# Designs tried in a protein design chat: VH-VL binders against Thrombospondin-4-B (thbs4b). Part 16

Target 1, 176 residues: Thrombospondin-4-B (thbs4b), of Danio rerio (Zebrafish) (Brachydanio rerio) (q8jgw0r23to198)
Amino acid sequence: ESTVYNLLTSPDCLPDLLHGGLAEQGVTELYILTTFRIQPGTGNTIFSLYNPRDNSKYFEFSVFGKANKAILRYLRRDGRMSAVTFNKLNLADGEKHRLLFHLKGLEVGHPGGFPHSQGALPVPGVELHLDCRLVETLRDLPAVFNGLNNHQAVELKTMQGKAQEGLEELKLAYGD
Short names: E, the ipSAE of ESMFold2; O, the ipSAE of OpenDDE; V2, 0.75 times the mean of E and O plus 0.25 times the DockQ between their complexes.

## First folded at step 8 (VH-VL; framework fv_iscalimab)

Design q4 (from p3 with heavy chain D104Y; at its last look DockQ between E and O 0.05; V2 from the best seeds 0.00; counts 0 for: pae E 13.0 > 2, placed apart)
Fold by ESMFold2, look of step 8:
Structure q4 (fold): chain C 176 residues (1-176), chain A 121 residues (1-121), chain B 112 residues (1-112)
Amino acid sequence: as target 1 above (176 residues)
Amino acid sequence: QVQLVESGGGVVQPGRSLRLSCAASGFTFSDYGMHWVRQAPGKGLEWVAVIWYDGDNKYHADSVKGRFTISRDNSKITLYLQMNSLRTEDTAVYYCARELDWGYYYGMDVWGQGTLVTVSS
Amino acid sequence: DIVMTQSPLSLTVTPGEPASISCRSSQSLLYDNGYNYLDWYLQKPGQSPQVLISLGSNRASGVPDRFSGSGSGTDFTLKISRVEAEDVGVYYCMQGTQWPYTFGPGTKVDIR
């Protein structure tokens, strides 16, 4: 059974999911799909999961059209920020793009701490697909997807201003 | 040529303030987290503070928290340390150092020459 | 805070001979992303520190291959296969797994 959230219309599910709800449901893989268009010479943050109290970025994807780059920023489980810069992804070209984050190896939620399944757990990581092509693999899971503690606030921020019209889709999905 | 150059050290009395600067050159400053590390005379290294690439995330050692403030100006390519309410135990050489804060960890791979701060009555 | 210790605290080596420095941490430095956040720094006389080894074993750019790092978890070793005059200085290990970063007390290496 699959679950899909439209984060553009119903982002209020995120705090519960990120404060342990994914682990409680036994989610081991998660998909974030976004469809967007960025005009040449402009830029915006496509989406950001961030802490509104200190403005730190748990998981953020931004396009910098004037610099012809995109940046994925995320909080590591060791408390440090990481960034991946994509100088070869020309996403501010005025065309529609689909970006899929496939997050693997999320914590298996179960009292007692081991899986009941007969299969092996996936290696933790993030695969990034642009327009149906794998363009990046991270061997690290952003800390936000393994659960936030009660002192870590989280909110969703999306494209702002006139660029908002270019964000067609932002979905979070898990299941089959 | 990647370079970090500290300035602003000197001799001050306890309770006074100083601001240290660290001028960066030869690399993309906004890709790096920046650190201050100090070394008291005849002693080992002590980490003081870090600020992430965009200036929004900062951490300070407990020994200086509330008195020192790390900051950066990416347009001037400069790191700062505002030191208030100085104490004699703050006497040290202060180094700035960079740490790549994206994708990979290489440690603090470039250090400045250091600037001496002496706090004496 | 993670406490770092080093042994020996002082070492005198005949030129061309090997040297070995141990570093121990009060907690495992093997983080849940699979990396040991243990770095080695050299401070030559009158100079600022320079990184030699990151992540337990990765030599920094420009560092000769006579330097090698090994170990995992709480126990780490820096080896110099043949000590040269330019290797004189104080060697510090440092953990980068959590704030605050903490250094070992240093190992002073000198040549006879």
Scores: ipSAE 0.005, ipTM 0.502, lowest interface PAE 13.0, mean pLDDT 83
Fold by OpenDDE, look of step 8:
Structure q4 (fold): chain C 176 residues (1-176), chain A 121 residues (1-121), chain B 112 residues (1-112)
Amino acid sequence: as target 1 above (176 residues)
Amino acid sequence: QVQLVESGGGVVQPGRSLRLSCAASGFTFSDYGMHWVRQAPGKGLEWVAVIWYDGDNKYHADSVKGRFTISRDNSKITLYLQMNSLRTEDTAVYYCARELDWGYYYGMDVWGQGTLVTVSS
Amino acid sequence: DIVMTQSPLSLTVTPGEPASISCRSSQSLLYDNGYNYLDWYLQKPGQSPQVLISLGSNRASGVPDRFSGSGSGTDFTLKISRVEAEDVGVYYCMQGTQWPYTFGPGTKVDIR
């Protein structure tokens, strides 16, 4: 059974999920699906998870049309920020593009807890798929998806597009 | 250890060019925006320029636009400031500083020791 | 450009006494994300500037709790509850809300 949240219509679901909801549900893999359209020569931040209390960001994907690249920014588990640049990605060509973030190896429960899974735990990471093509694999997991502390607030910011631009889809899904 | 080290300062005549460098170490250079901030002798701080990440976005103060160019080479973990058409009023200690514009914001949390540029006839 | 001002420009304080520095901006520093991008920097004699406060009120790592920042919009204040000899230097406010970044003129703090 799979669970899907439409983050465009229900962004308020994120705090509960990221403040332990995913862990409580035993979620070890997470999918973020986004569909957007950006005109040539333009760019935008597609979506951003951030802390509204201190303006810190957790997870952000941006497209730079003129530079023909995209950047994924995220807070690492070690507390540092990381940026992954995707060069020569044709994401700002006026066409609809779908990105899938496959997050693997989410921790269930508290660190150091008794492992409930049999076998080796999956290596934490993120796979980025563009229009069904794997374009990047990160051997790291953004800290936000391993759970936020209660004092770490989170909100979602999404792009606002002009005519024939915009974020058409942003979904979070987990389960079978 | 996180560190920024400026170099390239010196004495030059007006109209000449100078290139400053800022060598970074101890952190992921490409994750940070880098600034140049200068301070004329006995004066306050003046923001000069910023460049972000891969260098797609940069801004310059009006006082240096058209004359100064900020750039970076992430492979060399170095920030640059190309200064052309130097003027006497450009005389200052030039600092490089880092800023994180996402994640946690802590302002310009790391500064170099500065390099002195003297423009005089 | 956003013009930054500070008051006073010079301050002499007896050790142990409190100090207060005002910073004003020509326009609101409140960004659309709800934060004021106002930083306080200290430049001690012969040293590079160092950040004390970010976002108006966030104390930087390693900064003693005797330093505090407050304010919003166009009016900000840096307070030192008990000034120590090591606090001597020039204090600058800086806005990072829009380009270009702009610094205040600085406030020189000396010990009496």
Scores: ipSAE 0.017, ipTM 0.619, lowest interface PAE 6.3, mean pLDDT 90
ESMFold2 (binder alone), look of step 8: mean pLDDT 93; pTM 0.958

Design q5 (from p3 with heavy chain G33A V50E; at its last look DockQ between E and O 0.45; V2 from the best seeds 0.00; counts 0 for: pae O 4.7 > 2)
Fold by ESMFold2, look of step 10:
Structure q5 (fold): chain C 176 residues (1-176), chain A 121 residues (1-121), chain B 112 residues (1-112)
Amino acid sequence: as target 1 above (176 residues)
Amino acid sequence: QVQLVESGGGVVQPGRSLRLSCAASGFTFSDYAMHWVRQAPGKGLEWVAEIWYDGDNKYHADSVKGRFTISRDNSKITLYLQMNSLRTEDTAVYYCARELDWGDYYGMDVWGQGTLVTVSS
Amino acid sequence: DIVMTQSPLSLTVTPGEPASISCRSSQSLLYDNGYNYLDWYLQKPGQSPQVLISLGSNRASGVPDRFSGSGSGTDFTLKISRVEAEDVGVYYCMQGTQWPYTFGPGTKVDIR
């Protein structure tokens, strides 16, 4: 059966999941679903998984305020930061949008270990769907989803102020 | 190595025109709003104009509206300020600045060195 | 236009002592997205301005943690917990909530 966390009401479960909890449960893919509305001309961080000690970003999705474009920033497994700018994602139009991150190819519980029920593990990566349409495929999995070490703090930040009323949904899901 | 470099300043007589340029490098120019800010000698900062990424959303201070026009050419990675009907009170150092407007990251975070415009007869 | 005022306009401080600069706006700077579009800039002698604080309280990259911003709506404060020689210059607040954007008159900070 499926496991779903509502990150707007229960964000405190997230550090344990990212500090090995996903791997311990054998999770090889997960979904992050967010539903939001953004007014034109105003920048917003829709959500950010970040290190509160130094404000570095593990996985962050934001909208440029006056550019009406989106950016995904994430920490790679090699320790470098990557940024992907989406020039054709017109999200700041005052309308409701649904964004789905489908993360695949998370490491199994141990190397060479338990076979996944659907055969070979999918290639590592992230598929981004906007309003039910695939808009981007990354062949790189943000390091945070393969586990953080004990020295890497993590917190969740979302849209601020009255704009938070435009953030209807932020969920993390995995399982069947 | 994000950089902005203004050019086109100089000494001109009142009533004349001048065009300032701001060459950008080290970042994706079309992702940012851009500004012109000026500073008269010995005075504070005065916002002059803003242009959004698309080039169509342009805003000007009342003191220059109708005389100055901000524009950009994203293919040439250059910001412009066309200054017509110049007056002595337009004498200032003109800075171009990049606006970071990305959620919690905001502000004119990169400025050029400035270019001096002197309007005198 | 939103009028921005600063106090004091000039400040001389003993190195290592705190400093505080007030900025007031004639209208609220709080936007519907929850941000106060109030920024602080420092212009050191002979240099271009640099952003210190954005959105009332967000410290810009590379800015020392002795700088902090607070306030909301119409009243904002920049604090320097321990002034150092490198902090000399003119501090400007600026509102970005509505066009035309406007700066305060500046606060000149010198050390003794």
Scores: ipSAE 0.129, ipTM 0.645, lowest interface PAE 3.9, mean pLDDT 85
Fold by OpenDDE, look of step 8:
Structure q5 (fold): chain C 176 residues (1-176), chain A 121 residues (1-121), chain B 112 residues (1-112)
Amino acid sequence: as target 1 above (176 residues)
Amino acid sequence: QVQLVESGGGVVQPGRSLRLSCAASGFTFSDYAMHWVRQAPGKGLEWVAEIWYDGDNKYHADSVKGRFTISRDNSKITLYLQMNSLRTEDTAVYYCARELDWGDYYGMDVWGQGTLVTVSS
Amino acid sequence: DIVMTQSPLSLTVTPGEPASISCRSSQSLLYDNGYNYLDWYLQKPGQSPQVLISLGSNRASGVPDRFSGSGSGTDFTLKISRVEAEDVGVYYCMQGTQWPYTFGPGTKVDIR
């Protein structure tokens, strides 16, 4: 059984999931699928999880056409921001591209509160697949996916585009 | 250390040609769009040209179109500005600049010290 | 071409006092991606320009928090909450929304 959320139509589902919903459901792996089209000469933030109270970022993917690169920015568990730069990615070429984030090793339960004593824990990380090609593996998990505290507000911002460009798909999925 | 160093400036007569160079160091040159910006003596800044990472996309100010050509050699980590049919109004300090694209950060974040081009009869 | 204007063109400020510079564009700088491609640059005497603000309101790395940018569309403002001696120079706004990129005429800021 798999659960899929369309974050374009139901963005309000995300806060509940990130405030403990995933943990309550025992989710250890998470998938974020996005499909977008960006015209040459432009760039955009495809999607951004952020705190609306202070505009701090949790998890953000941006494409930059002129520099032919993309950047994944995320809040680390240690409270610092991290950025992964993907150079020489032809994402702003007017073509449709699909990006898959495979997040692994999500903690079940309260963030930082439950010592797992049994078995080998999966190494937390993120695999990034672009058009069915693995392009990056992060040995780190964005803090937002390990649960937010009640005082940490979260919202989703998505790219807006005109005809022949924009965010066509943004889904969050977990389960088998 | 990230650095841009312009060269090739000098005194030339109107109608002549000059080629400016901008040597980049301290960063992956081929990952950035580059710009030329000039400043006439005692005047403000004027955007001259832009070239994308791969050198295929170029943009020029109307004031220099047909006369100036921006180019780059990523293998040499160098930006160029070929200036033909120079005019007295082209007299300026010419800066090369790197365009930053990082998250919410944009703009020309790295500038050279500039090279002076003087066009006079 | 997008014409950029600034006001005032010159400003003399007592150290510690606030300063405000206005920048206007002849066309909206709001791009389809929702961002205003308006940069603020400072050129200190005898130096190359340096970026202060990008995208209208994003402070560049290393820029003191006394600098802030605001505005959208055609009207933008750079504010310095407490002007310091090191803030002397000429401030330029630049639009990067449309080619050719264009700078404002600059605002000279001096200390009283």
Scores: ipSAE 0.069, ipTM 0.698, lowest interface PAE 3.1, mean pLDDT 90
ESMFold2, look of step 8: ipSAE 0.084; ipTM 0.630
ESMFold2 (binder alone), look of step 8: mean pLDDT 93; pTM 0.953
ESMFold2 (binder alone), look of step 10: mean pLDDT 93; pTM 0.953
OpenDDE, look of step 10: ipSAE 0.034; ipTM 0.659

## First folded at step 10 (VH-VL; framework fv_iscalimab)

Design r1 (from q5 with heavy chain G107Y; at its last look DockQ between E and O 0.11; V2 from the best seeds 0.00; counts 0 for: pae E 7.2 > 2, placed apart)
Fold by OpenDDE, look of step 12:
Structure r1 (fold): chain C 176 residues (1-176), chain A 121 residues (1-121), chain B 112 residues (1-112)
Amino acid sequence: as target 1 above (176 residues)
Amino acid sequence: QVQLVESGGGVVQPGRSLRLSCAASGFTFSDYAMHWVRQAPGKGLEWVAEIWYDGDNKYHADSVKGRFTISRDNSKITLYLQMNSLRTEDTAVYYCARELDWGDYYYMDVWGQGTLVTVSS
Amino acid sequence: DIVMTQSPLSLTVTPGEPASISCRSSQSLLYDNGYNYLDWYLQKPGQSPQVLISLGSNRASGVPDRFSGSGSGTDFTLKISRVEAEDVGVYYCMQGTQWPYTFGPGTKVDIR
């Protein structure tokens, strides 16, 4: 059985999921599905998880249209930000694009309670699918969300901008 | 050390043409949308035109549409305003401005000192 | 075009006292992304304009906290909690939600 959260309509579910909810359910793989349209020659942050108290980032996906690339950033257990670069992605062409992130190897039993002074545990990897095609596979990455502790506030920010078409879909899914 | 410097202003007769330039320095010019804003003597601010990063998207005020054209050369790190069919009401100080339009920022954060254009018979 | 208005058009303030400027638009400035694209700019005497507030209430980098912006839709307000001598100049609101962008007529602020 699979569980799907629509983060555009139910962003309030994120704190509970990230503060141990996923771990308690034994979730080791996570899917993030997003559909968006951005203008040629421009870039934008498609979505980000951040601390509303100080605007520090936990998780962020940004598109750089001119550079023909995208970057996934996330906070590591050691308090540093990790950056994953996806090159040769034409995502800012005025057309609708659908991305699927497959996050593999999430740590269970470690519900965000790790001090930032400790090292992060690696995950098997992250797969990125663009319009139903696998475009990138990254391995041996620090575990996603391990840098987030249970005491930190979490909020979702989505793509903004007067020149953008907007974010049409943002879903989080796990299970069979 | 971010800076914008306008040039090309002067005195010109109605119906004539003039080309303004804005030289940028201290930042990656091609990563920013740019604007022209003008101010008639003793009057308020008036938005004139906008151009996006790659130069493909341009917008002009109705008061200058068909007469003025904004453009840019990213290789020369320069913004331009081609002004044709000039009118006396076009007399103003012309400012170029950089727009910070990523992340949580959407405003004109850097302005030049302006260049004066005087249209008179 | 969206027509911008301001009130008052001029005011004189005693140093240390608060000031308030109103800006109104003929159409809603609320964009489909949930933000109001309304900026406040200050032009000090003999200088180029400088940004104070963006998106209605977002104070720009380096702007003192005595400046604040509020409002939504068609009605916006710029407040200065304690006016200082360096705050003298003309304040403009500008809408950036629709082309062409349009400025308010400006509000001249002087010190008594």
Scores: ipSAE 0.226, ipTM 0.746, lowest interface PAE 2.6, mean pLDDT 88
Fold by ESMFold2, look of step 10:
Structure r1 (fold): chain C 176 residues (1-176), chain A 121 residues (1-121), chain B 112 residues (1-112)
Amino acid sequence: as target 1 above (176 residues)
Amino acid sequence: QVQLVESGGGVVQPGRSLRLSCAASGFTFSDYAMHWVRQAPGKGLEWVAEIWYDGDNKYHADSVKGRFTISRDNSKITLYLQMNSLRTEDTAVYYCARELDWGDYYYMDVWGQGTLVTVSS
Amino acid sequence: DIVMTQSPLSLTVTPGEPASISCRSSQSLLYDNGYNYLDWYLQKPGQSPQVLISLGSNRASGVPDRFSGSGSGTDFTLKISRVEAEDVGVYYCMQGTQWPYTFGPGTKVDIR
């Protein structure tokens, strides 16, 4: 079985998932798929999970056309910010691109004090596929996917202005 | 530590040429667009020129267009400003600056100390 | 060229009190991607400029939260909630929507 959220039309489920909903469902892996088009020499944040009180970034992917690069920013579990820069990644070329984040090794728990597990958990991390090719592997799982506490507000921000129509898909999926 | 250091300023006569250099360190130079900004004595800031990461896209203020040329050598990690046909109104401190463009942050985040160009007869 | 104006051109503040600086542009700075390309810079005495605020309201890394930016389109404001001695200098707004990029004339901030 699988669960798919279209975050462009149904973003309201996302805060609950990040405030414990994924753990309640026993989710150990999930996918974020986005399809977008960015004109040459321009840039935008494709999507951002962020804290609206202070604009800190839990998990954000941005494209910078003047530098022909992309940057993934995320909050680590130790509370520090991390950034991964993708050089020579020609995403601002006016063409359609698909980006898939495969997040693995999400921690699970069950209320009531009895630990439960289903087989061996995958090694925590993120695999990034661009246009059907693996372009990055992180051994670090952004903290937001292991659950936010009640003091950590979260919102989703996507491409803005006239570029809004260049974001064709933003989906979150998990199963099993 | 991220650093920009300008050099090549000096006193020159009107009509002559001068070449400014900006040496970069502490970051991957080829990842960034770069700027020149100048400040005439006792005056405010004036944007002069911009160059993108690969050197192929260059833009200049109207006041210097056709006389000044921004360029870069990514292998030497250096930004340049070639200033031809200098005029007295070009007298200023010239700063190089790195453009940061990280999602919600788009600004000149690192500036050099500046180099003084004086154009006088 | 987009003309940038600032008000006031100078102000003197009592330490610990708030300050407010206005910036206006002759054309909208709201770009097609939904961002306002308006930045704020501080030039302290004898120093090169440093950025405070980007895109109208985003504090640059390491900038204290007593600095805040607001506004959209043609009207923008920089506020300092409690002025400290280290905040002395000239504050410039700058537009980045079209070439040539242009700065405001600057607002000199001094303490009493």
Scores: ipSAE 0.057, ipTM 0.584, lowest interface PAE 5.3, mean pLDDT 83
ESMFold2 (binder alone), look of step 10: mean pLDDT 92; pTM 0.941
OpenDDE, look of step 10: ipSAE 0.203; ipTM 0.738
ESMFold2, look of step 12: ipSAE 0.013; ipTM 0.551
ESMFold2 (binder alone), look of step 12: mean pLDDT 93; pTM 0.942

Design r2 (from q5 with heavy chain Y106W G107A; at its last look DockQ between E and O 0.13; V2 from the best seeds 0.00; counts 0 for: pae E 9.3 > 2, placed apart)
Fold by ESMFold2, look of step 10:
Structure r2 (fold): chain C 176 residues (1-176), chain A 121 residues (1-121), chain B 112 residues (1-112)
Amino acid sequence: as target 1 above (176 residues)
Amino acid sequence: QVQLVESGGGVVQPGRSLRLSCAASGFTFSDYAMHWVRQAPGKGLEWVAEIWYDGDNKYHADSVKGRFTISRDNSKITLYLQMNSLRTEDTAVYYCARELDWGDYWAMDVWGQGTLVTVSS
Amino acid sequence: DIVMTQSPLSLTVTPGEPASISCRSSQSLLYDNGYNYLDWYLQKPGQSPQVLISLGSNRASGVPDRFSGSGSGTDFTLKISRVEAEDVGVYYCMQGTQWPYTFGPGTKVDIR
């Protein structure tokens, strides 16, 4: 069975999920699906998980319509920021695109050690699929998906202004 | 060594055409957006045009729209500027420039030495 | 079009002393992805332009740390903490937030 949250209509579920709710449910992998359309010459932050108290970014995907570039910014588990540029993504062409982030290796709970068994946790990482094709693999998992402490506020920000009409889906899913 | 070398400048009469070329080397040309920027003698810099990595998206300054066309040939590793209906106000040194766009960085990071276009009767 | 202005348009600095150049835009340069698309370029005498500062504050590779950029929105500043002889030239700000991109008029920096 699968759990799906529509983040465009129900973003308020995110704090509980990110403050340990995913781990409590035993979630080891997570999917973020977004469907959008960007006209040439415009760009936007498709979505951002951020701290509203200081505007720092936990996980943010932005498209630069000028040069068919996208940037994924995220907070690493070691506390440092990373930015990855996707210069092979032709996203600002006025057509509908679907991106799937497949996040793997989320913690199941509070580990005391590392098992030697064949049931060990998956290798942490992020796979990005564009229109059903794998276009990028990261061997790093954004810290926000392994749990925020109670002092780390989080909100979702999405495409703004008239560009909102081009964001058709933003969903978070997990489960069997 | 990353290099850009412009050519094709010269003296022409108003109303005529020129094609400028910019030969690139030392980097994967097809991964980068490219620009033309000009500088009239004794004047400041003026952005002229941009073309994206695949050649499908082109943007021009209002002063040259309809007269100039930026283009590229990724197999020949060359950027072009087709300049039609030249006017005396187009007299300038023309630079090609590479755009670096990654992470928290966006700039025209590599420039050629420029080629002079003089439009005079 | 976004109009860019700079002040001063010319300045002469005693070597070793600081310099500051202001750049203003006619509308905000803050793009909806959170970046201010404002760059600073230096054109030394007889040379092609070279980038100093990207996106308001990010120093280009090989640029000394005596150069710093600051500001947001419509007001930006380039500072040189101690001007040296090799810093002579014309400094341009440029916006890349919207086509057409536009440069400021330039600030000519000389030493005494």
Scores: ipSAE 0.006, ipTM 0.515, lowest interface PAE 9.3, mean pLDDT 83
Fold by OpenDDE, look of step 10:
Structure r2 (fold): chain C 176 residues (1-176), chain A 121 residues (1-121), chain B 112 residues (1-112)
Amino acid sequence: as target 1 above (176 residues)
Amino acid sequence: QVQLVESGGGVVQPGRSLRLSCAASGFTFSDYAMHWVRQAPGKGLEWVAEIWYDGDNKYHADSVKGRFTISRDNSKITLYLQMNSLRTEDTAVYYCARELDWGDYWAMDVWGQGTLVTVSS
Amino acid sequence: DIVMTQSPLSLTVTPGEPASISCRSSQSLLYDNGYNYLDWYLQKPGQSPQVLISLGSNRASGVPDRFSGSGSGTDFTLKISRVEAEDVGVYYCMQGTQWPYTFGPGTKVDIR
């Protein structure tokens, strides 16, 4: 059985999930699905997981229309920020696009600790699918999905104002 | 260090042509839309033209449309403004500017020092 | 074309006192993506323009917090909470909602 959270309607579910809820449920793979429409020649941050205390970013996906690129920024396990640039995706063309982030090899355990079942886990990483096409594979996993400490607050920011109308879907899913 | 440097300005007679260049450095030029903005002596700012990253999407002010053409060579990291059929009212300092678009941020965040174009008989 | 206006066109301020500049557009600057494409630029004497405020209310990098932008639709305001000598120059609002982009006439700010 799969579990799906609509993050547009239930963004308040994220803190519990990321503060150990996923680990408690033994989640080793996670899916983030987003469907959006961006006007030509414009850019926007589709969604962002961030620390509201200092506005530091955990996981953010942005589209830049006039640059014809998208950027995924995320906090690494080593505490550094990483940025992955996706060129020539044509995401800001006024059409609907669906992105799927497939996170693999999530560690079950305490933040900063060793996973208890590491031998059974796939190589940690993120696969990005655009409209059913694999466009990028990251051999890295954003720290936020391996659990946050209690002192690490997290909130979700999505497209604002009328842009919210352009963000039609943002879901987090896991399970069978 | 992010920098834009305009060149090609000078004194020219009406009806003549001039080509301005803007050399970019310190950033990935091909990732950014670029603009030309001019300022007549003692006057305000006037947007002239914009070109997107790909060099295909261009926009020009009505005051220069048909006479001026913005272009870019990403391999040379240079922005251009071809100015034909120059008029006295085209006299101005011409600035090139980089557009930064981060969704929640949009502005011409980097400007050159400008190059003076004087159109006079 | 969107016509931009500013008021006042000139302002003399005593250092340490606040200043306020109004910018008005003939059409709404609210774009489909939910942002107001209104920027504020400062051109200091003998210098190139520099951005102060992006999208109506977002301070550019390195801009002191004494600068703030507000407004939506057709009415916008730039505020300086405490004017300093380095704030002298001409302030321009610019709309980026539609082509052609257009600037306000500028507001000259001087210090007494």
Scores: ipSAE 0.079, ipTM 0.706, lowest interface PAE 2.8, mean pLDDT 90
ESMFold2 (binder alone), look of step 10: mean pLDDT 94; pTM 0.961

